# Designs tried in a protein design chat: VHH binders against Protein DOG1-like 4 (DOGL4). Part 49

Target 1, 232 residues: Protein DOG1-like 4 (DOGL4), of Arabidopsis thaliana (Mouse-ear cress) (q84jc2)
Amino acid sequence: MSKMRNLVEEKFLEFYESWVIQLELYLHQLLIAHNNNTMSETELRHLISKLTTHHKAYYTAKWAAIREDVLAFFGSVWLNPLENACSWLTGWKPSMVFRMVDRLRKSRVVLVEAQVKKLEELRVKTKFDEQKIEREMERYQVAMADRKMVELARLGCHVGGESVMVVEAAVRGLSMGLEKMVKAADCVRLKTLKGILDILTPPQCVEFLAAAATFQVQLRRWGNRRHYVTHS

## First folded at step 3 (VHH)

Design n53 (from n4 with R99G W100K L101W I102Y G103L S104P T105S Y106T P108H Q109S; framework vhh_6qgx_2)
Fold by OpenDDE, second read of step 4:
Structure n53 (fold): chain B 232 residues (1-232), chain A 123 residues (1-123)
Amino acid sequence: as target 1 above (232 residues)
Amino acid sequence: QVQLVESGGGLVQAGGSLRLSCAASGFTFSSYYMAWFRRAPGKEREFVAAISYSGGYTFYTDSVKGRFTISRDHAKNTVSLQMNSLRPEDTAVYYCAAGKWYLPSTSHSYDYWGQGTRVTVSA
């Protein structure tokens, strides 16, 4: 039994599939760069730039789609159940990346004390921002049972042109709040990513990006194998 | 001995300004986050503002955002809270606190506390 998808879901699904394919290609390049110490700093910076541009493209597309239907991203039909289960407000949890950095440090990545301190401050800031968003989310979730939603539920029980219009308007109003929240979360993601990349050296950035991309790609693969998800 | 000594509190009219200061001693100042908390009459202590080790990051509760500014002076081992556009609801005893690597908005993250300075904002 396949779920009927709306136009936003279909379009973003197509986009995301292509985006992931490109990510895998970049991952391959990152891994080569990581394992090959012969690449120049210029080449590394170029590769980093390509990845950052790729991520920016994702959020550009996402935000365009969210303007049309933010609710599509709370179902995220383009993701498997494992990916969805690991999602925080329609994406990766910003504070998670610091664990990746920590893991890299335990490997061959050597960070100077100044970098470590900066990363820690960034981590604290990121966590603080996450919590602010979470409080807003909680407020929103509690508000879902407020007078407005009760009225919406009541109206939804009746068939009629006017009632349908009112319901749609109410849903749009609710969606605006969600959109704002999702965008706020995405901003924290982007700021966190930028912050990390600003602290790390080019070789370290490549290693970090490789690890992050690997995690994303593998999570998708594992989820697909486990749940036999077909998107097309 | 660790000491945090607050100053700058007093009576001010609504819309007015105050600058609180906290002098820290007895610990490595640059290794601590510094924060301001406040306790209004009949209420629990609440987070107001914090500043990171280097001063690169500042944190504020929503109710004071845009009105209050936290800063620190490493040379003097002081942390300050510039409070503008004060409101009656800002009336409280303000406490200086110091902590390491914790979430700034949580009181249990702070190891050292001052005795507090009273701020009263009249209507």
Scores: ipSAE 0.707, ipTM 0.888, lowest interface PAE 0.7, mean pLDDT 90
Fold by ESMFold2-Fast, scan of step 3:
Structure n53 (fold): chain B 232 residues (1-232), chain A 123 residues (1-123)
Amino acid sequence: as target 1 above (232 residues)
Amino acid sequence: QVQLVESGGGLVQAGGSLRLSCAASGFTFSSYYMAWFRRAPGKEREFVAAISYSGGYTFYTDSVKGRFTISRDHAKNTVSLQMNSLRPEDTAVYYCAAGKWYLPSTSHSYDYWGQGTRVTVSA
């Protein structure tokens, strides 16, 4: 059958679905905490730590999976088409989370000037890091069209075990380049997330994480229900 | 014909234990996440526990963590919920549910539902 999934895809599909289930359970805890103004700073920090650990667990599993098959993360079978369409280098675009941070300004617990300054500095640094990765991706795409790749494609036009093995070895080599770029992008994501949480107070962290989780869960729901929107 | 049939409910004293079972038929059991929900008198239906299709991942609401254990048996097409250290607050009708694209809080997350089994925990 043409609709086959490899072992890495099947294992990560179950992991990702499970990871989103746990994220939604944490979102419920975040919403309770946001509405309960009697929670101690220690209790809020513990909840924030659970979310931080949860996100780190995602990258631990992802990096293990891309070591075996990085291409599974481009057009992922565990993501619906809407989630895939919103992806930047196999995940969320780091600079976009600052739009969620801007929402904190409408709260009665508003950002102080020192926090605004630090968030702006982090935003600039994040955009700079994104641009470096985008240049690396451009170099990779150019390399795909180089003479060596063209020669390998010509060899692959002649069916044979020996030529197939050479092409497979070359594809594995190219996958190492993609793996490096995906990990670089994920490092920017993790640094950006940690940077924001380090700048915000615990109540602001809860509000930010709730907004981020709500967006992720809602995007998944909308993508899964796309034909209801077409009235067909 | 798709069916989820719960069993094992009953009356138990606080601190006691019960084991709920759900027998599944009419679908490819190994392709579905299985979950337990409960509804207490006068309250909304709430998530209790879930297990992934391989059994490799389990999920619990905070109030039952450490007390309840979910498991599944692919050979028998059953999912079980072992409930220990039961509290009066656990009194509810417990429902078995099956779904492929799980989000615990959404009505569309679960394709199939059982009729429920009643659990009463006396003080």
Scores: ipSAE 0.285, ipTM 0.700, lowest interface PAE 4.0, mean pLDDT 84

Design n54 (from n4 with R99T L101R I102F G103L S104G T105S S107P P108S Q109A; framework vhh_6qgx_2)
Fold by ESMFold2-Fast, scan of step 3:
Structure n54 (fold): chain B 232 residues (1-232), chain A 123 residues (1-123)
Amino acid sequence: as target 1 above (232 residues)
Amino acid sequence: QVQLVESGGGLVQAGGSLRLSCAASGFTFSSYYMAWFRRAPGKEREFVAAISYSGGYTFYTDSVKGRFTISRDHAKNTVSLQMNSLRPEDTAVYYCAATWRFLGSYPSAYDYWGQGTRVTVSA
């Protein structure tokens, strides 16, 4: 039990731990499917659908939680320090997944020219959307710094109930702006993931999802091992 | 001081049922994730099922999904595994495990382990 956790952090911690173990179980199924050619296209599509639903469930839960407390997602208690260090706006950097896609060029099933062209077009669009969000966040941070200076000055002049109201207003403003930016980043993540899966064949989708899940699971395991060894 | 004690193992015919129980002591049970692993002769430990600290989330390996049910009782500090429609390939030593953080489907994710209870399913 953590005495420092608020209700949103505690609820999302249980959800996230639960989401990750289910991802590990799906990864096991993906690796079995990838290592043998016995599964039909229908069976592969069903497995891909389970992973897609699982990722959508994450964003459904995340968006509900950030409505309550978006700040919980910056330096999250449910992530180890290595996972937090690798985060871009509370999650994976969208353009990073194209490194997983590049591995498919060396796989058992070669990408056809039409797929390569569509993936490159998607990569360019994803990078553009990513940079747009980075510019919006920079503008938000600049505006927040100006507001913060004004609020700090006001807090120095007022003691009691007025100070409480000013702090509450500042926190609400911060939270609303960050919620907008996090949702924008998550939309780019979902569009990028869907775009890749729409371009790939079912066997290629299985290989891609296995690579992505392997990276996510291993990053968590590496950070957990390092945390345990470093602190124990 | 931390103890996990399994019970309920035994011999059963294929198609039969067994209920395993794990009694926990020496830690704040309601704050820990609980899991069952199994090890067949000559094999490594395999994940079977897990339950979140509130009991709100349950997890199963594909081969047992729909046949096994994990549950917990905070008042009794117990976690249980109801095993139905047992198959010869379910024959293994079943282990109860507990972890505070970083719930996983791999053995090294778990802080505390019981000594195991043997389940034999005849053909």
Scores: ipSAE 0.641, ipTM 0.879, lowest interface PAE 1.6, mean pLDDT 87
Fold by OpenDDE, second read of step 4:
Structure n54 (fold): chain B 232 residues (1-232), chain A 123 residues (1-123)
Amino acid sequence: as target 1 above (232 residues)
Amino acid sequence: QVQLVESGGGLVQAGGSLRLSCAASGFTFSSYYMAWFRRAPGKEREFVAAISYSGGYTFYTDSVKGRFTISRDHAKNTVSLQMNSLRPEDTAVYYCAATWRFLGSYPSAYDYWGQGTRVTVSA
């Protein structure tokens, strides 16, 4: 059965496609900056600012869409299966970025002891916040099997009359909870990203952002090749 | 009992304007997506416009973009369709529809329907 068109999904898909294209452009700039040691600190900071603004724009759009249909983001039709498989609560897992930082450390990036310490503190905090959200999600998922939901399930696919209103209320309640959790997760993402960028020097930030963007873009490309995904 | 009652239809000359209204009752209005559909003579029912829960998202079929505006009033439990620059091809019975499932552009996505209001645009 062909999935009916969800207008919220379509709108966000259009946005995301444009957003990714712009990300690729920024990635190109980041790579140039990384390979060009002649760029001034001011220029680097400007580039970093552009990227951060770009990411903020994503979350602004996301949150606007989530307000209208949070469930759209648990399907995420704008992502391929590989991207979806790598997603944690509708986005990248915050703790993942520390692995990227670790890889940078093994490369040409030299972190001073003070930076290492701060990164470790941030990692611990991020992990704690993730776990808190995961516990809440677990509780939420378990609670879905309560008496009310079981009774609703018994209604089957042929729901009419007052039963429809009951189901509607239940689903709306669930959606509200999901929205809160997704926003919480996004906050952890943003805080983590900000934290990392505050610890790193401008050249290091450029390298980190380049690595992150590369990973995101390549993941999408790999997934598209595997699944022959064609959007629009 | 769920009810959707449309009003505001009538005869109008090309280039004119009409404002359709739909009064909703019998369900939690704020929890439903609202939409307008229309059925022209000899044609299938087609999507015209939709509005999200909060009203933050609005959608239109291409042929009405820039001319029609959908809005909702939570206090009055109403959804409206302001139709400007009407054309003969806009002649149809206009239906109000509601759904809690998702914001769709197909009739099957919607759970409740009004009886419709006739809009006739003369050349």
Scores: ipSAE 0.661, ipTM 0.873, lowest interface PAE 0.7, mean pLDDT 91

Design n55 (from n4 with R99Q W100L L101W I102K G103Y T105P Y106G S107T P108S Q109T; framework vhh_6qgx_2)
Fold by ESMFold2-Fast, scan of step 3:
Structure n55 (fold): chain B 232 residues (1-232), chain A 123 residues (1-123)
Amino acid sequence: as target 1 above (232 residues)
Amino acid sequence: QVQLVESGGGLVQAGGSLRLSCAASGFTFSSYYMAWFRRAPGKEREFVAAISYSGGYTFYTDSVKGRFTISRDHAKNTVSLQMNSLRPEDTAVYYCAAQLWKYSPGTSTYDYWGQGTRVTVSA
């Protein structure tokens, strides 16, 4: 099993590094589009579609990987310490993307009142969905501390095939619970992203996606630079 | 000593093809992302294509997608760029670059650079 976990980590590490580099390429295109007032609506929609496809590709790969080893995502080797410190249930906290939306208040294309109201409704709904997941996580932590798990942990200290099998079955059950919870959190992330993009105009979508990608890229850059300084 | 040595540049007519090669030495090639950048006359260096350390993932700038193909050969410590359907806009000095993924992934953060090979595409 340890060997299988190592392979999942290695495979996803390679995927994630490549995924981030492609995100940086898309960020460059977003910044050019943002500074170019002559781009057509069709061209902007095409660029937005490339970004949404790119994010969906991440979740497709992630869900395949967590099916094999969800625990790899609770201390990801493909993330630097700063990225890991900013993680909420294996990814970005959905409600925090509304800080990227706040950047649009300073943009060339001002939000109209109808958009502000829809974004506030989405923000409230996102917060509600987050709180529901946080309650599920608390219930999961209580289940982990259950007497049955304590008994199984003690049993695992003895050399015996039956004891090992029982412990492995229990761990698989707990991993399935975590997988379901992580997927629920990822669904909130995707729903929040789609909701924001559906409310915004194409130029505003470009600005929002550029802000989000810039934050992700800079966070990784700062964390990697700090790690190099402290560990070199 | 780290070295990246590019070759394969030259003069070609629009619609033609060229294959660039980069020979790497002095570092653990199989641990590095390899990339091609270019600098057109009067412009800054821009990203063209890159390949992951295993070769399992490739990515390209939009203007070359479908026309250029990046590949690597671990046994020979080489990375190659096959350039098809060349356009006058592809005229540039092409640079090979290497990046150790774990430190600072990004097009502007490459650890090692070659001297470049010139590609001229006539109209």
Scores: ipSAE 0.000, ipTM 0.263, lowest interface PAE 14.5, mean pLDDT 81

Design n56 (from n4 with R99H W100F L101R I102W G103L S104T T105S Y106G; framework vhh_6qgx_2)
Fold by ESMFold2-Fast, scan of step 3:
Order: structure tokens, then sequence, then C-alpha cells
Structure n56 (fold): chain B 232 residues (1-232), chain A 123 residues (1-123)
């Protein structure tokens, strides 16, 4: 049984596929910049700014879409099963990005001790913010099992207009709670990304962004290969 | 039967303009990403430009950005590439391609390809 798409899902599918195509074009530019040390600091900053703007555009579109249908982002039709399996609250887990930062320690452009210290402080703060959101998700799940919610579920089997209205209000409240948690998680993602870029030099930022984009693109390719069909 | 037919190629002087067209038939045109690729003698096929299902999103390789414009016409089932300020390096065979769902790269597995149209830019 194929999943039916609503208007929010169809619009975001086109947006997301388009966003990934542009990310691949930016990745090509990042790899050229990384391999050629001929670019000026101003040119590197301009390229980093394009990537930063591109990621902000994703969150702008996402937040508009979750106001209409937050559940579309849980098991998204624009993500393959592998991408969905690797998601944490509808996106990448913020602390995991530090694994890409750790690769910079082994790079040609080595991190100085002051940067290492600031990155570790940011890592600790990011993990703390993640745990706060996980506690909110636990509270949300506990609220689903609350006696009042169980009573409303029982009432929902009745055909009375009043009980239907009460159930609909409860469901809307739950959706608003999910919207708040998803947006909180996205704020942690954006703060973590900005924090890393503020600590790194422009060449290190290019290498970091290239690593992140490469991982995102490869994860999508690996998942898509599982559902690849050959047209003979 | 699925078909992509390119037209509009030819010989032009550097600084000139050409408009390429691709007529699509045999599939639901409005559900496909449409793209232009090119292959110069002795080189690999490279991505040039693409346009999304609705035409709301367009993509260009850096070397053609600001000079080339991709567009589509759903009523005619046509995708077009307007090429301005042409350079000798733009000399290539240009291919139209269609993809129902874009994977991630510009060329990993397109569903349908045209036969190509030759563009020669003289210095």
Amino acid sequence: as target 1 above (232 residues)
Amino acid sequence: QVQLVESGGGLVQAGGSLRLSCAASGFTFSSYYMAWFRRAPGKEREFVAAISYSGGYTFYTDSVKGRFTISRDHAKNTVSLQMNSLRPEDTAVYYCAAHFRWLTSGSPQYDYWGQGTRVTVSA
C-alpha cells in the first residue's frame, strides 16, 4: 500500500529534492576550494556564507511546513528508509556533528589548542541541550498515557459531537507539543552549526562543511540504492 | 513510447546566443525533473542546468550561471535552455534528460535521455 501525499508533503518533497540538488552543487564548490589553496579568505567566507544561507533556508521552509502538518516530518516521504532510520526528532542529532569535527584534528589544517577547548565546551553544551529535549519527549510520551488522555480515547469511540470536539482539541494540543519539540531540536542544530563555524578558520569551515555535505549526500545515495530500479 | 527530442543546436560566434529546446512525449512531463547535460570532445558528460517539477526551482553549474536560463512549458511539454554570452568552452553536444525522482547527484541514474544536439562556438 503506497502512502498518500497531502499538499504539505508534495510541496516539501519538491523543495527538499531541490535543496539537495543545490547542496550537491555547493559540495562541488567546497571540494574545489579544499583541494586548491588559491582562494582568498574573502572568497572562502563567501562560499561558507552560501552554505549557511542554504541551511537556514531549509529550516525556514521546514518551520512553515510543520505549522501545517508536523506529523509529515515523522517518517517523511522525501526521505528514504535509511535517512528516516538515522533521524533524531526529524533531523540529524546535533552531538553527532562533532564526529566530523574530530576528523579535522587529523587534517592538513590542524586545530590549535584554544579551538579544541572551545569545541569541547560546545560539545558538552550541545549534549546538555539534547538531553533537555529528550526529557521533554519523555514527558510528552507519559502525557499520552495520562488518565485524562485515556478517558478522551474512550470517549472518541462515541458519535456525539461534544466528545468528537474534545478529542479533536486534545489531538491539536499534542501536535502543537510536537511542533515545539521539533523547533527546539532545530534551534539546537542551528546553534551547534553556527558555534562550530565561529570557532573554525575559513579553510577548516570549508573542510567541515564538505565532510557534512558528503555524509548527507552519501547516506541518501546508499538508501536510494536499496530501492533502485533498472529500466531495461 | 517515451521520447525526448532536442533541437536548436548550431554554429555561433563567441558572445552570441542560442536557444535549445527539448520536446517530451510518452510520460507525465509535469512529474519529472528536467535537466541539460553536455559532453565536449575528449571530456566526460557534465551537468549544465536543471528545473524542478513545477518550474519553481532552477539549478546551474557555476560556469554557466548568469549566462544560461532553463525554463519549461507544461502546455507544450517542452524544456528550453537559453544560452547567452557563449564561449568557445561551451562547444559540446547538449543532452536533455528526465528524472521522476532526483536521487542526489546530477547524473547517477536518469530515467530518460535524448540523442543530443551539437553546439559549436567559434572564437
Scores: ipSAE 0.352, ipTM 0.730, lowest interface PAE 3.4, mean pLDDT 84
Fold by OpenDDE, second read of step 4:
Structure n56 (fold): chain B 232 residues (1-232), chain A 123 residues (1-123)
Amino acid sequence: as target 1 above (232 residues)
Amino acid sequence: QVQLVESGGGLVQAGGSLRLSCAASGFTFSSYYMAWFRRAPGKEREFVAAISYSGGYTFYTDSVKGRFTISRDHAKNTVSLQMNSLRPEDTAVYYCAAHFRWLTSGSPQYDYWGQGTRVTVSA
């Protein structure tokens, strides 16, 4: 049986499918750029800019959607189970990208000492920010059994117009807290990405972005094969 | 010999300000994160603030955010904590600490500690 989707889920599903398709196209360009040493710095910067703009577009759409229904992103019907399992607060875990950078360092990418130090500082900051968010999330999760949720549970057992309104109000209150956490996480993601791109040279940025895009695309492919997920 | 020597503690009224300083010697200052911790009476030592190698990143516990500012002077090998809008709950012995790297997994280990400086905030 197909899961019933709400309007937010349907719209974002459509958006995300299109967004991923575009990402794959950019990935192709990134790979070409990575393997072609004849591209000028201007061309590389242009490509990097396209990718950064693409990522910004995702968060613009996401934040618009979460204002309507943040809970949709905790189910994320547009993702397969593998993708969902790898998600941290509705997206990629910021500290994960440093593993990608580490792999680049072990490849043909040569980072100067100054870059290494800056990356390390960024890594520490990212980790610190993640932990702060995680503590807040834990606090929120523990508080799920508070008076408000007890009332929600109680009212949810009854049928009536007044009860429904109260329940909806309660859910909205809960959702606001979640939205704040999601936005905080997204900010850390964006800051981390920006930080890395600011530290790396254009060729290094291209390689990093290629690796990141590859990971995302492959994760989706692997998950789809494993779970035979069919999206619209 | 590695030394961290704190100074600047004292008695201050609520709403007041103090500036703590930590003088570091005996190690490569620029290779270490510097941090401030505090221990209130009957409580465990807690993290207050930290600053990265270059000073490009600063970290704060939530209770002091917006009130405290950590900084470092590479020329003098010192780390400072500007404490504004002090509260009685800020009363503690404040410790300077240094650590080489932040572990990707687990809690960071601090290699060096000062003896501490007492801060008392009266109501």
Scores: ipSAE 0.077, ipTM 0.561, lowest interface PAE 2.9, mean pLDDT 88

Design n57 (from n4 with R99S W100P L101W I102L G103R S104I T105G Y106T P108S Q109A; framework vhh_6qgx_2)
Fold by ESMFold2-Fast, scan of step 3:
Structure n57 (fold): chain B 232 residues (1-232), chain A 123 residues (1-123)
Amino acid sequence: as target 1 above (232 residues)
Amino acid sequence: QVQLVESGGGLVQAGGSLRLSCAASGFTFSSYYMAWFRRAPGKEREFVAAISYSGGYTFYTDSVKGRFTISRDHAKNTVSLQMNSLRPEDTAVYYCAASPWLRIGTSSAYDYWGQGTRVTVSA
């Protein structure tokens, strides 16, 4: 138990640890499927479906948690420092998954020209949506600085019940704006993931998901080893 | 002193059952994830099963799903592994492990280990 964590942080920490553990088990299944080439298309689609459901479960849990405390997702206690440093608006940067797609071009499974064209169109659209969110966050930060900083600065020399209530209202407004931005970013993530899986064949989907899961798991392991060495 | 002591290993025929137990002492048991690993002759240590500190979440490697059940008892500071429908491939030394942060796939992520209990499944 940690008294430094609030209830939302404690519940999501337990959820996330469990979710990553199940991801590692799915990764093992993806690697077996990729290396054996003995699984039927039906078996591959079932495995892809398990991964898709698993990722959707993450966002269901995340959106429930951010409704209660979005700030818990900025500098998350369930992520190691390396994972936190690599986060873009509380999660993976959508355009990064196309680096994993590029790996498929070097694999035994080849992409046909129609797939390459659709993936490039998706990449451009994803990058556009990503940049749009970044501009919205910048505008949000400027607006909050102008509006809330003036409001908070007026209270800087005072500490009464009225001042505390006004500060709390300002912080609540900031949190609501951040919740909206985080959900917008998560929607881009889900649309990008679905788009890639819709373009790829089942064997290509298995290879893509294996690459993505490997990166996520390895990033966690690298960060955990550095943290252990630094604090032990 | 932190200690994990395994028991319950032995010889069993294929299709049989064994129950392994791990008694924990010297740390706050209810704050730790508990796991079972196994090492077959000539192989690396392999993840078998894990249980969250609350007991609300359990995880299994695919080869044991439906056959093995992990459980914990906070009052007794024990974690157990019920092994049913045993196969010759389950022959290994089984290790109890503890970590404040659960990680699968690598034994180096676990802070505390027992000495192991031997399980032999004859064909």
Scores: ipSAE 0.000, ipTM 0.182, lowest interface PAE 17.1, mean pLDDT 80

Design n58 (from n4 with R99G W100L L101K I102F G103W S104Y Y106P P108S; framework vhh_6qgx_2)
Fold by ESMFold2-Fast, scan of step 3:
Structure n58 (fold): chain B 232 residues (1-232), chain A 123 residues (1-123)
Amino acid sequence: as target 1 above (232 residues)
Amino acid sequence: QVQLVESGGGLVQAGGSLRLSCAASGFTFSSYYMAWFRRAPGKEREFVAAISYSGGYTFYTDSVKGRFTISRDHAKNTVSLQMNSLRPEDTAVYYCAAGLKFWYTPSSQYDYWGQGTRVTVSA
C-alpha cells in the first residue's frame, strides 16, 4: 500500500503549498483593510467571508485525505519541523487562538464588556472540549498497549494468510479511531474560529484574522530558515 | 438565602424519558454557569451536562450526548435536563450546581450545590 500512502502525501503537499500562498495573499488584503478606515461594513464582511471559506476548504481537503491515510497527518511531510513541533492533534491548539484575541484588548479596537464576557465563555468551552479530546487520545494510547493489541502485532510478524487478515482488520480499526479523533479536534477548531468571529465586529474580525494569519505564515518562515541553516 | 432545589427524579423503564428541573434562588442566576453532576452507587460524582450563563454554550459528557438536552430559563431562574433514551447505566443521584466559572471536575470550585434527586432506570 506504499504507493497509495505516497500519493496521498504528494497530493496534499501540492494542495497545502497553494493554500498557504493564497493565505498570504488574503493576509495582505487583511492588513490593507486594517489600515484603511474607509472600507464599508459590507466590504469587510466580504473579506471575512473569503477567509472563512478558505479555512473551510482546508478542512474539506484534510478530511478527504485522512479518510485515505490519517497517519500522513502525524509528522506531516508538508510541514517543516518547527510547524510539526507546535502541532496538537494534527493542527493548531484551539485555545491558543485566544492569545491573538488578548492582543485586541491592547490594540486600537476596544472590546466592550459584553464581548469580553462572551469571549471568556467561549475560551472555557474550548478548553473543556480540548480536555475531552486529550483524555480520549490518552485512552487510545493505553489501548495500544493492551494485551490483545500486543498479541496481534506479534502475530503479524508470521505473515500467515488468516492471521495477516486479522491484524489488518485491527490496524484499520485503529486508523478509523484516529480519524474520528482528528475530525473531533478539527470540529473544535472550526467552532472556536466561528465563535470568535460571531462575537467580534467586522473591524475586530479583520484584526484577529490578520494576527492569526501573520503568526501561521511567520512560524512557517522561521522554521524554513532554521531547517535550511541546519541542513545546508 | 441561596438555594438550589432539584425535582423530576423517579423510576423509569429503559428507553424512557425524564425531565429534571433545578430552581435557583438567592443569587444572580444570569451570571452563573449551571451544571448537572451524578453519583452512581459506589462511584464518585461525575459531570453530566452544563450550560453557560448566557445559554449560548452547552457541555455534555460523551455517554449522554445526543440523548440529554440542558436548557435554562432566566425568567423562572430554572435549569432543566431533558433525558431521553435512558439506560440502566444512567441510574444515579443527580445534582444541580452553580459556579461563576465552569469546571469539568466536581470540586469546591462550584459555589452552590443542590441536595440531589434520584433517578432509577430499570432493565
Scores: ipSAE 0.000, ipTM 0.338, lowest interface PAE 14.0, mean pLDDT 83

